# VHH binders against o75319: the designs that were tried, part 52

Target 1, 181 residues: o75319
Amino acid sequence: GNHIPERWKDYLPVGQRMPGTRFIAFKVPLQKSFEKKLAPEECFSPLDLFNKIREQNEELGLIIDLTYTQRYYKPEDLPETVPYLKIFTVGHQVPDDETIFKFKHAVNGFLKENKDNDKLIGVHCTHGLNRTGYLICRYLIDVEGVRPDDAIELFNRCRGHCLERQNYIEDLQNGPIRKNW
Below, E stands for the ipSAE of ESMFold2; O stands for the ipSAE of OpenDDE; V2 stands for 0.75 times the mean of E and O plus 0.25 times the DockQ between their complexes.

## First folded at step 3 (VHH)

Design p1 (framework vhh_4orz_3; at its last look DockQ between E and O 0.08; V2 from the best seeds 0.00; counts 0 for: pae E 3.3 > 2, placed apart)
Fold by OpenDDE, look of step 8:
Structure p1 (fold): chain B 181 residues (1-181), chain A 119 residues (1-119)
Amino acid sequence: as target 1 above (181 residues)
Amino acid sequence: EVQLVESGGGLVQAGGSLRLFCAASGFTFDDYAMAWLRQAPGKRREWVALITSGGETDYADSVKDRFTISRDNAKNTVSLQMNSLKPEDTAIYFCAAQDWDYSEGFDYWGQGTQVTVSS
């Protein structure tokens, strides 16, 4: 059956918009079937996600799902007005060049098509931290020319949790720039 | 209760073939990568073959082109076709499952099945 991901309860459901960007990170919302395994205050559904975003006076324009499964929620659980993109990303490993490129391409496409609004790119993995943080930071570093330490600090501050995986951090700080094409 | 049950092991002559099966239950099989590992007497457990939830396969160099891993999500089974068996393939073979979403290492293990290849 479906189990609550390990340590999922330990992370804030939704971070804050990253200033100067269109990014917001959050942990994976869980579909209704998971609610029976959670206390009411622990519940975080797709509906709850949108409510929390609205509470911040923001609007999601795209959701990028980096989890390597489809068991947490269905795209049908999301409003039809918000595009959903799945990029299967293996946990604990630095994403490969293809994954990085897919992410960059999606972000650039969104920005190109959404110049007339201020809708956010919502990015999540399981905890909305490591894979999510890496790819967002990778984008900021490779595409926006942000210093690695500045990107990491910005993400950590806005997510409310710090990147945990040393291999991710090290790759961001010292790894090569990935191609944007 | 999570279970991985191996079958199909036995004694075979060098050059022969065996097909191992692993029946899985108690977890969402489709979300897991499945693997076969083996442990020979006095040796460390080693990876043999892997099949992702998406169906991608990988093999140890020592078994490449001889072994084939496959899965049947409808039946919650993973199989290992072993051809051109060698005495060096003698080992206990284990079925294992890993959640590639966030787990490190294998989450579930079978009890193993003995494969003996005689000269």
Scores: ipSAE 0.447, ipTM 0.745, lowest interface PAE 0.8, mean pLDDT 94
Fold by ESMFold2, look of step 8:
Structure p1 (fold): chain B 181 residues (1-181), chain A 119 residues (1-119)
Amino acid sequence: as target 1 above (181 residues)
Amino acid sequence: EVQLVESGGGLVQAGGSLRLFCAASGFTFDDYAMAWLRQAPGKRREWVALITSGGETDYADSVKDRFTISRDNAKNTVSLQMNSLKPEDTAIYFCAAQDWDYSEGFDYWGQGTQVTVSS
């Protein structure tokens, strides 16, 4: 239904830009209809997202939404000047190779088209942690050659929360390198 | 394998009470929100009550103040106390589970238990 996602209040709304990358992670913004069950300080709307990014002196050039639903906000709630991409990512399990390659394709396309600016790729799932952290780290490991432990540490520090799903962590640390896009 | 098994349904007179139980196995119960939904003949399935892994509860307006959801993480059970029953509460009642990190639908469903409220 339209209830607040469980534990959503426990996560910082927006992380920090990951140094040396174009990524910033955040939890899913919630449209006003969800605010009935939130204290004012707990609210995090699509507008709040953009305000918080501007507060960091950054600008979003793409939002990649990893959720498997359209319930949380509508793309129309975003500025029309910011591209939005939905990549339906099944939770609970390590994302499959098709999902990983679609994510890599989107990131590589953005980087090519935005090589002359400093805009960021915003990535979120429901909590902006497990699915988001996995795919960002998978990209850094497979495409940029970052050591798994370094990618995970960077994500955790910049998100402000540690990756929690053991199967994701194990796959990043000990799993095979996935074919690049 | 995951199993959600409902029990406690039956025939009850209007104004009466029933308690439904759902026994869960095959997953880490403590990491799931649990819910009751119901489906009357000719109607779509509707949400009734939900309890988060942390114990926060929510109810549909039609059952608020009459129904109470609770959970026992030691026994992997969730229950629904149904008071002041009305004929409109007649339905198949389903137990469902939703991963806390994947709050985008229900991952597991029981087979349902019939509740019939006679006038």
Scores: ipSAE 0.277, ipTM 0.607, lowest interface PAE 3.3, mean pLDDT 90
Fold by ESMFold2-Fast, scan of step 3:
Structure p1 (fold): chain B 181 residues (1-181), chain A 119 residues (1-119)
Amino acid sequence: as target 1 above (181 residues)
Amino acid sequence: EVQLVESGGGLVQAGGSLRLFCAASGFTFDDYAMAWLRQAPGKRREWVALITSGGETDYADSVKDRFTISRDNAKNTVSLQMNSLKPEDTAIYFCAAQDWDYSEGFDYWGQGTQVTVSS
């Protein structure tokens, strides 16, 4: 199906860069076939994503796609110069340790390879909110030692929307740090 | 326990109508989008219709203008009114529940109900 994801229109397409980090969060871009169900001002294609990032004077160096589907857009719809990484992440449940470590490994690898530039890691799930916010905050808490409340506040402010899943928030605030390698 | 139980399937002549029902229990029905999917013999499962928690509807092109999805939150039910049925509509019809934040999948599935459309 090419139905628009529920509540997708309710969220801003792209947030702002999270200051002090290389992260920027956004909702899933939708390929051209979805535009028949969208008003012109509602469209957010892969091309629109890169235009909006450029309008902020930023540049993407990696896209991490957390959705559990390939139906929204294809990697081929992205510029060849930007690496794309798929981490299939089931929604509404807290991501498992394997998913968390795949995310951390990808981020650490990007940062090591991009120490001489200021390119961003773009992260999205369907809404660019719960799975996206959880994994970014989990990284900041576990790897960078950011206080949980500060990580959540930073994400919420820069995304322009607050994390909505209480189980995700609870895990970030009071759950264990994932230290396994 | 979470359960989705379909009913209303059966045999119908081409051009006829059927109404399918799905009774839901064990989760907060009002917070979930509800969908109907179907699987014909030897084919992949295909999405047919969806109704959001807010009541917005969407349909596959193959059933548009013939099928109508609706929900009754007071009774925790979703229904599919199928009009102008064609032999190509013959399939097992599944009810499924979709979390708004996981629109790529379905959290809960029914066992399916058989619909057979004869010429």
Scores: ipSAE 0.297, ipTM 0.574, lowest interface PAE 2.8, mean pLDDT 91
OpenDDE, second read of step 4: ipSAE 0.029; ipTM 0.365
ESMFold2, look of step 5: ipSAE 0.213; ipTM 0.548
ESMFold2 (binder alone), look of step 5: mean pLDDT 85; pTM 0.851
OpenDDE, look of step 5: ipSAE 0.099; ipTM 0.536
ESMFold2 (binder alone), look of step 8: mean pLDDT 85; pTM 0.851

Design p2 (framework vhh_4orz_3)
Fold by ESMFold2-Fast, scan of step 3:
Parts: sequence; structure tokens; C-alpha cells
Structure p2 (fold): chain B 181 residues (1-181), chain A 119 residues (1-119)
Amino acid sequence: as target 1 above (181 residues)
Amino acid sequence: EVQLVESGGGLVQAGGSLRLFCAASGFTFDDYAMAWLRQAPGKRREWVALITSGGETDYADSVKDRFTISRDNAKNTVSLQMNSLKPEDTAIYFCAAQDYDWSEGFDYWGQGTQVTVSS
């Protein structure tokens, strides 16, 4: 489908690398079929994503797609050299423990296999904000021992937009650590 | 403008069948999960069935094995085949659309179609 996601144009395409981590967050890239509904300066295809990452002197080593749909782009739209992982995550709900565990496992596996390079883990949902920010912050809090407020501030600063969902923020601040092993 | 228009409701005797239709316009139908909900007199609206954009289905326990939801993306329609109808199925049936990736609940609703099942 060619429907542009609600408020998708309101968000910056891609944030900055989060210092001290391998994470970079962005909004969902839209395949070529969506471009008829976008001005040239609004386009953000999978190719545009990689160009913007390169402009920051960074390189993607993994993309984690948290959207609950496959309509925005296909893995085949990405360079063959970059692994793609889909974790279907329903919007507006705090991700469940199974989803959190899958995300942590994927990140830990990437870091173990990429010790000899500085490649980034790209994470996105539809806006690259709530689900994306939640899972990145959850990882930093639970695995790296970062204080919740520090994790949230770091994400907000680097993404260029603040986490919007109060239920997500509340879970990060007050929720249990290590729901799954 | 977004429209969901239900049809196919009516009066049927217990044990009978009805097929409801919902015609959608004004949004990208393929991007939305489609659902049927019902509201009986004096009761809260109850979810009945849903079908994702990819065709996966789910049903409330009260209608499982009796009702079948389907969609035709080329025609922008969703249908509900209702078999072995019971007096308890008497309700106004609503078609609803939800963007599962973004939305907390249903984004669009139809006006409803009355289904009456006599004993």
C-alpha cells in the first residue's frame, strides 16, 4: 500500500549515532511506490537511508525493523551486505518480554560478531521513536546498567525527538530489570 | 472522505446463515486490519472477528467455528459469513478498520447493520 504513515513527515529521517553505543535510530524507509505522494526533499527510501548514514561517516552492520507490517519496504530493497532482522512489534503497547528478549539477543549476537569493526545497529519502527526508543533504552538499562533517565536523555538527544508515549517512559523508569534471561 | 458501508443484515431464524459485507473507500484498504464488532441492546460493543492486511484471522470464542471473516483487497471489501446463528447473535454489526502498526484501536467505523435472529 501507498498510504504514508500518520505524522511520518513530522520526524527527522535519521538520528545521530548514540555515543558510547553501536545504536543509530531512524524512521521507516519507504519503498519507491510511496514516492508519488512525496516531494523530492521528503523522500526517504532504503537507498536514502544508507546515503544519510554514510554522510555521517558511519556504516550499518544490521537493521532491526520493529514495524508490525511489511508494506513500507522489503528486505530485498536493502543492500545484500547488510543483515536484516524483523521483530514484529505492535504500536502504542509497551513491547512484551518475548520481544524485549529477542531484541537483546540480536544486539548481543551482533556485538559479539562485530568486535573487530565499528559498524552500527540501525533500529527503526514507523517513526523511529517510541518502540525504537523503548527497546534501545531497555537494552541500555537492563544490559549496560545505564540509569533510565540517562538512557532516555541520550536517545532523545541523538534521535532529535523525545519519546512521546508516557506508558513507555513509565515502564523504562519504574519497570523491572531483566524480565527475560 | 473515509467511508465504511455495511450491508447484508436482516432477520433470520435460529440455525440459519447470513453474510455481511463492508465496502471501504477513502483510505488505503490494504494497509488496514479489518474487523467486525457487534452491540446487542443494553450491552457494550463486543469484538467478533478480525483479518489482518496479510489475511491472518482471529475470532472471539463466542463465534469461533461458526463465523468466517474474509477480505477482497482488489474490491476494498471485507465479509463476515455467519453460520449456525443463535438468538444471542442478535446485534448491530459494525465494520471497523485499524492500522495495527500505529493505532491503539480502530481508526474508522461504519454505521452498522442490524442482525436479528428469532428463536
Scores: ipSAE 0.017, ipTM 0.276, lowest interface PAE 5.8, mean pLDDT 88

Design p3 (framework vhh_4orz_3)
Fold by ESMFold2-Fast, scan of step 3:
Structure p3 (fold): chain B 181 residues (1-181), chain A 119 residues (1-119)
Amino acid sequence: as target 1 above (181 residues)
Amino acid sequence: EVQLVESGGGLVQAGGSLRLFCAASGFTFDDYAMAWLRQAPGKRREWVALITSGGETYYADSVKDRFTISRDNAKNTVSLQMNSLKPEDTAIYFCAAQDYDYSEGFDYWGQGTQVTVSS
């Protein structure tokens, strides 16, 4: 039992599927030990995540965890049928090229192996906003050729919250395309 | 209930050695960068040494080659070996922890341990 992450309660648990993509973003699920510090309506466990995805008539095929910690939940708390990938990503900093490469490789691999279904790639950091939004938008810009402002608008609308970190937004709008595959 | 508890401070003569310990509890120690900072009377708190969650170490120029930071993840401790101590090393030494997941600075601080170096 660690502390509830700063501002975690301020964010919607899970966004909506980003139309035209396989992405869905959400904030970090918190294992049972955190529930003592939460009202029933504030709880968002790994089980709650899958229930909310199902309520949207969607199905997860992969979870990419961008948090720089393993304290919030364990992979064992997830259904054994859903692959889990950890990419340790430091908060507040624009992800480095190695991290961007790992994310792109994982997404490309999933899409290649899941051409015959409509399963989603679930992406989260602590708030499901800055690191999550950056890497999803970076993928859309660099791989799919989406205009930066369009990628950001799509993410903001579907997540239900706007990207907050100016350095992330600036890099997406004005930074170089990362050619790392 | 997060706690960082320092020990090992005391009075030592110039040229002597001390080893400081910080015992951590209430958080996932392995995920945190751990640091030692110090504050001398009438001065601003200054950084001394840092060890990342991966074990990389960094030192302030004033203590380089004299101090060594290390961690023991099995015991949730961080240590600072201080050699060739000088009167200007006299300060309260603080243990601090930073979670690189969502924090721009140190999340948790110990109460400090006094180190006094006489000449």
Scores: ipSAE 0.030, ipTM 0.387, lowest interface PAE 4.1, mean pLDDT 89

Design p4 (framework vhh_4orz_3)
Fold by ESMFold2-Fast, scan of step 3:
Structure p4 (fold): chain B 181 residues (1-181), chain A 119 residues (1-119)
Amino acid sequence: as target 1 above (181 residues)
Amino acid sequence: EVQLVESGGGLVQAGGSLRLFCAASGFTFDDYAMAWLRQAPGKRREWVALITSGGETDYADSVKDRFTISRDNAKNTVSLQMNSLKPEDTAIYFCAAGDYDYSEGFDYWGQGTQVTVSS
């Protein structure tokens, strides 16, 4: 259906680029069919996403969609110049190693291919918070050697909302490093 | 009331096939994404297959190319065709329904049906 995701309106549409990284996080864009259920100031379509990123003087080079559904928008709603990767990720549970490695592989591949530009990796789930924040922080900790608390603080500050799922936070702080090159 | 009822589980030898069914009632089936999840003894429940309200499908890598999920909106049924079964597929299989992104889990669950694959 065209119902608005639970608590979707509670979150800022787009965060800020995470300094020292190529990441930017946002909540899921909603295609035009959802707009009759939204006030004009609440609308956040794929077009609105790109406009807000341009307003920050940034440019997207990849979108990673972590939602467990295809109902919110279609890849065809995005500019053809921006690659789209879908990684179906169930909410509530810490993503499994396979999902973590797939995310890391996509990020590493993008960075190697985009050494000559400053384009961003846009990451979202439904709210752009828990699954999104977990996978970005997991990458920073495991691949870039960032301290867990520093990664979490950086994400929270730049997203404008704090990670809410205690099991995700616990895994980031005390869980094993997934060292799969 | 809302109800999801699984059937089709049983005992099968490795390499065999089973077809699971889930009959749904009490909600607008066509608006819901349907999923199959499984739980082996001593393990967490894991996602196996998903079919959206629009008919798009996705599968866990462990079952890709062996399992096929389908739905029949006229009968309010979702099915899972399981081929080339392995002992590792032994689990209780649950049918689940969600009308929004599964960020907070599924809205409705069945009781589960046992699948046992002998070596």
Scores: ipSAE 0.017, ipTM 0.214, lowest interface PAE 5.7, mean pLDDT 88

Design p5 (framework vhh_4orz_3)
Fold by OpenDDE, second read of step 4:
Structure p5 (fold): chain B 181 residues (1-181), chain A 119 residues (1-119)
Amino acid sequence: as target 1 above (181 residues)
Amino acid sequence: EVQLVESGGGLVQAGGSLRLFCAASGFTFDDYAMAWLRQAPGKRREWVALITSGGYTDYADSVKDRFTISRDNAKNTVSLQMNSLKPEDTAIYFCAAQDYDYSEGFDYWGQGTQVTVSS
């Protein structure tokens, strides 16, 4: 069905670019079929995503979708010029090493291919918060050498919401570095 | 009462095959994506395979082309056909269910079934 994800309305649709990075986090955009269940001001479609990004004077260069479903929107709803990557990411649990590696590899590949521009890596799960925040922070910590607390604070501030899951936070703060290759 | 009961595990030689089953009860099976995860000794639990209510499948790279996940909505079962098994596949395999509409993670878990692949 076309049920609105629980608590989806509670989160800001799009965060801000994380300073010093190419990351921007957002909640999952919903295709048109969901609009009938939303107030106009609550609607957040793929088109709305790009409009909001543009309003920030930014441009998306990659979308990484961490959700477990394809029911929210279709890659065809996105501009052809923006690559779409699906990485199935288990919720509630700390992402496994393979998921982390896939994310890192995608980000590194993008950065390698986009050295000549300032396009953003858009990352989302359902709410664009926990899974999204963990993987972004994990990348910053493992690859960029950012202090865990700094990474978390930066993400929280830019997303406009704080990571909620203690197991994610604990893993980021005290967990081992994951392999980057 | 929600239940996920795994079966089909056991000892098998490398190169062999096993088929795991998971019987679900106590919830609306069709509304959930089903997954198999595994946990080897001393390792973190890892995602193996997923199948949505609509039949979309995805696999971890480590098992791709060797494992096949399937479901039978009429019987509320999900299965994992494991071919070309390797010692590295040795783990406890768990069946899990995720609310397809609302949940970001798995809502229900089985107790797991042991799979041991000998070299």
Scores: ipSAE 0.056, ipTM 0.465, lowest interface PAE 2.2, mean pLDDT 93
Fold by ESMFold2-Fast, scan of step 3:
Structure p5 (fold): chain B 181 residues (1-181), chain A 119 residues (1-119)
Amino acid sequence: as target 1 above (181 residues)
Amino acid sequence: EVQLVESGGGLVQAGGSLRLFCAASGFTFDDYAMAWLRQAPGKRREWVALITSGGYTDYADSVKDRFTISRDNAKNTVSLQMNSLKPEDTAIYFCAAQDYDYSEGFDYWGQGTQVTVSS
């Protein structure tokens, strides 16, 4: 059998849209094969993700999957109308400059192609917290000129959980701006 | 179900070589760092070697230049080539896996395979 990721149940499935941005963060959806190990109220499938986004009167235009695995769900489990981008990102480590560059380019490309709508960029790792929060905040700091503490506070409030990894927080607050243009 | 099954242990004379294998099943092998740890008689378990999914390797000082860790992602196996074996290498050798997606330590462990080095 499929094993539920450690601490996955501890986190809210989906955060709120981050005001002033096109970002929304969530934990990894789990395909149907995981549901045998979950109570009905604990289930969070790809279908459940889209239902929860609609409940907030929002619409996804892109999903960026930061997990270092393909075991939780497949792109085929998502509606064909929503683009999916995989960026394999190792947990516990601050993402390297190449990973940061790929994330920034994907976001910039989406925003350029979606100027005429209000669709969201959905970003997730396993818990939708550390890698997800780091890359979103890094984008806001480096590209949009947001102060690090303000970016972190905005993410924490909208996700409903605070960034946990001290190395990620330290890099956001005191690390260099990555000029990956 | 997750399984790590070690093989290749046995009795060998000092100066000899052994090759240990670990066959993994029930999880996405490429997502995990693989390691070998050992426990000598009357001692605590100690780390020996590690290989990341991307092929980076690291070794304990006591085995550096004598042992080589490798993996075959197509076959879901990790191997430990042990050369110039010493009586001090006598131990039960364990295969272990760490999930790079979220884990801070080893998630899965094998049952171990005995290595005995005679003088």
Scores: ipSAE 0.095, ipTM 0.509, lowest interface PAE 3.3, mean pLDDT 90

Design p6 (framework vhh_4orz_3)
Fold by ESMFold2-Fast, scan of step 3:
Structure p6 (fold): chain B 181 residues (1-181), chain A 119 residues (1-119)
Amino acid sequence: as target 1 above (181 residues)
Amino acid sequence: EVQLVESGGGLVQAGGSLRLFCAASGFTFDDYAMAWLRQAPGKRREWVALITSGGETDYADSVKDRFTISRDNAKNTVSLQMNSLKPEDTAIYFCAAQDYDYDYGFDYWGQGTQVTVSS
């Protein structure tokens, strides 16, 4: 339907760039049709996303959309200059190994093609929290060798909200390293 | 074990009113959005009304101004007040629950309750 996602208003629209990485996390932007259900200060459209990132003196080079739906906004609502990648994830369960591999492959490809610039990889699910935080942290742990607690703390601080799903946190801290990058 | 149990369905004359109830158990009710969906014979299941964990509501255009969804977190219940009923509202009505981080639709569903509106 065209309902506002559950709890969407509870989260900051955009986090800060995660220092030492190319990641920035945010909640899903909502196309203009949702604005009838939002106060002006609650609006967060695709245009608002790019304005907020510009205000941080950052630039997006890739958007990875982890939602299972396209009802919130369409790729056509984004600037043509910013690549968009959809990786379907259902939520509340830990992403499977194939999904983790797709995410790592996309990130590695972006980094290799963007060595000459400082553009960011923007990652979002519906709230920019659980699926988003899990996949970013999984990348940092498995590929970059970051300690699990350090990855989680970095994400939490920069997103402005802590990962909420205990199963995601447990997998990050105690799960096996996935050698699928 | 998660359970959603609907009640309040029945037969009603066009123009009448009916109130549906859904009793939830086995999950942290306060953290879930609750919804009512319906399915008429030979038709796809369609969304009718939603209430967020925070109490905000949303309605399908076909039922706006006629139906009101509400919840009671202390009793783990959601209800649907249906006014000005039309024969076109005849359907099985389902209660559903959605975790905030689940995009595949609804996590949990009830068995449904029949509403029949005579003309």
Scores: ipSAE 0.143, ipTM 0.507, lowest interface PAE 3.4, mean pLDDT 90

Design r1 (framework vhh_6fv0_2)
Fold by ESMFold2-Fast, scan of step 3:
Structure r1 (fold): chain B 181 residues (1-181), chain A 119 residues (1-119)
Amino acid sequence: as target 1 above (181 residues)
Amino acid sequence: QVQLQESGGGLVQPGGSLRLSCAASGFTFSSYWMYWVRQAPEKGLEWVSTISKGGSSTYYKDSVKGRFTVSRDNAKNTLYLQMNSLKPEDAAQYYCARDTYYYDSRGYRGQGTQVTVSS
């Protein structure tokens, strides 16, 4: 199945770096086999991802892939110099505490190992919006002490699209802080 | 020191079953998510399944859902993949992999175990 993900074309490929953080969010890259279903300006391959990051004068140091599938691109399509971490998350549901802990641990580990550079943590799900925005905002709220509404606004502005899933937004605004780290 | 050793592959007829095992050593097995990935001839690595540290969450490639079941025994430091209703398309070298929090999840794989499907 080379089905383009539903609504994938509706989203900007890559957001901007979130100021004051090492995060950048993007939609899932699609390997070359998908390009026959896309106009040239709609293509967003793993290579296109790295080109767009470089166009912003940024550099990726880690990719965190939150999709529940490997059908969109292969890890081998990424440069070997950029670590790739797969955290399988089911769409539509607020990520469970174990997934949240794993995300926090990966981010903290990256920051500790990369204190001497300014490389970014790239995070994506299918659209780079709901699961991606939830976990980034959850990290900012729980670990960095950012107010929920500020975290959400920062993500929305930098991604160029607003978090859509009401259950995710409600958990971020009114849910408990996950003290699993 | 991290070592992963797969076993349980073999020749099976279409519709048959196999159970793969992965013996882990050199790390605290119960602290890591684990993966099963496979590679067919002339194809890249393909993700098959994932299991969380405590086994509470499992995830599967769409084409194997309902046929494959991943499980783990943390007391024995062993990861399993029960494969039922095997199809010719499932023929591949199967690898287990350790998922690390801030390292490349491609980085720790075993030697693999071969699965062949023929009548």
Scores: ipSAE 0.005, ipTM 0.172, lowest interface PAE 11.8, mean pLDDT 85

Design r10 (framework vhh_6fv0_2)
Fold by ESMFold2-Fast, scan of step 3:
Structure r10 (fold): chain B 181 residues (1-181), chain A 119 residues (1-119)
Amino acid sequence: as target 1 above (181 residues)
Amino acid sequence: QVQLQESGGGLVQPGGSLRLSCAASGFTFSSYWMYWVRQAPEKGLEWVSTISSGGSSTYYKDSVKGRFTVSRDNAKNTLYLQMNSLKPEDAAQYYCARDEYYYDSRGYRGQGTQVTVSS
């Protein structure tokens, strides 16, 4: 079936833009077929995502989907003007170096193409927390030179939930910098 | 009710090949994305491959790309993993899994099939 993801209702739909960056994190949107299992105030469709981003006076220029399923929504549910990128990641394991490189390459490419605007990179996994927070923080640490604790604190504050997975936190704080070209 | 049963593991020489199978029952197999995951002794669970419900999209861990091929037969409710050019690093218990929660009790995976690569 199309069951609601475990604990999905426990998380805020969309965080705030991370100041000084182009990142905004959110939980996975659920297409209309899931709404029969949700109260009206619990619904978070792709349309709801874009409405909430606009309510913050922001605009999405790219969505990076870190889930390894497409059962929650389809790229066709998104506006044609917003590019969609799928990077398959598994929960619980720290993403491997090639996955980290793919994420960094996508972010760098977007920033180069969008240097004359302020459009955001929207990143999500199922809950918009562990895989999402890891890859955003890894980018800030490795590419932008942000201190690990500062990156984690910034993500936690803006997402409205703290990164939960200790192996992810440990890798961010103590792991090697993954150099990009 | 959901049952997944792996088979096809064994001992193989480096550079050899094995074909793993997973027989699924208790759910509409053709409606689910399926996963292969593995675990070596005293190591964490590692994702290996994913296949879409219809079989048209496949994804692989970078270290197995070009060597492993995932496929499925929806008429037979069976998932396959063709493993070529096996390396000692590929030695692990291999599991078939139904959904994205294969790493804990919320998801479904089988009992696994052991793959050993002799040096």
Scores: ipSAE 0.000, ipTM 0.130, lowest interface PAE 15.8, mean pLDDT 85

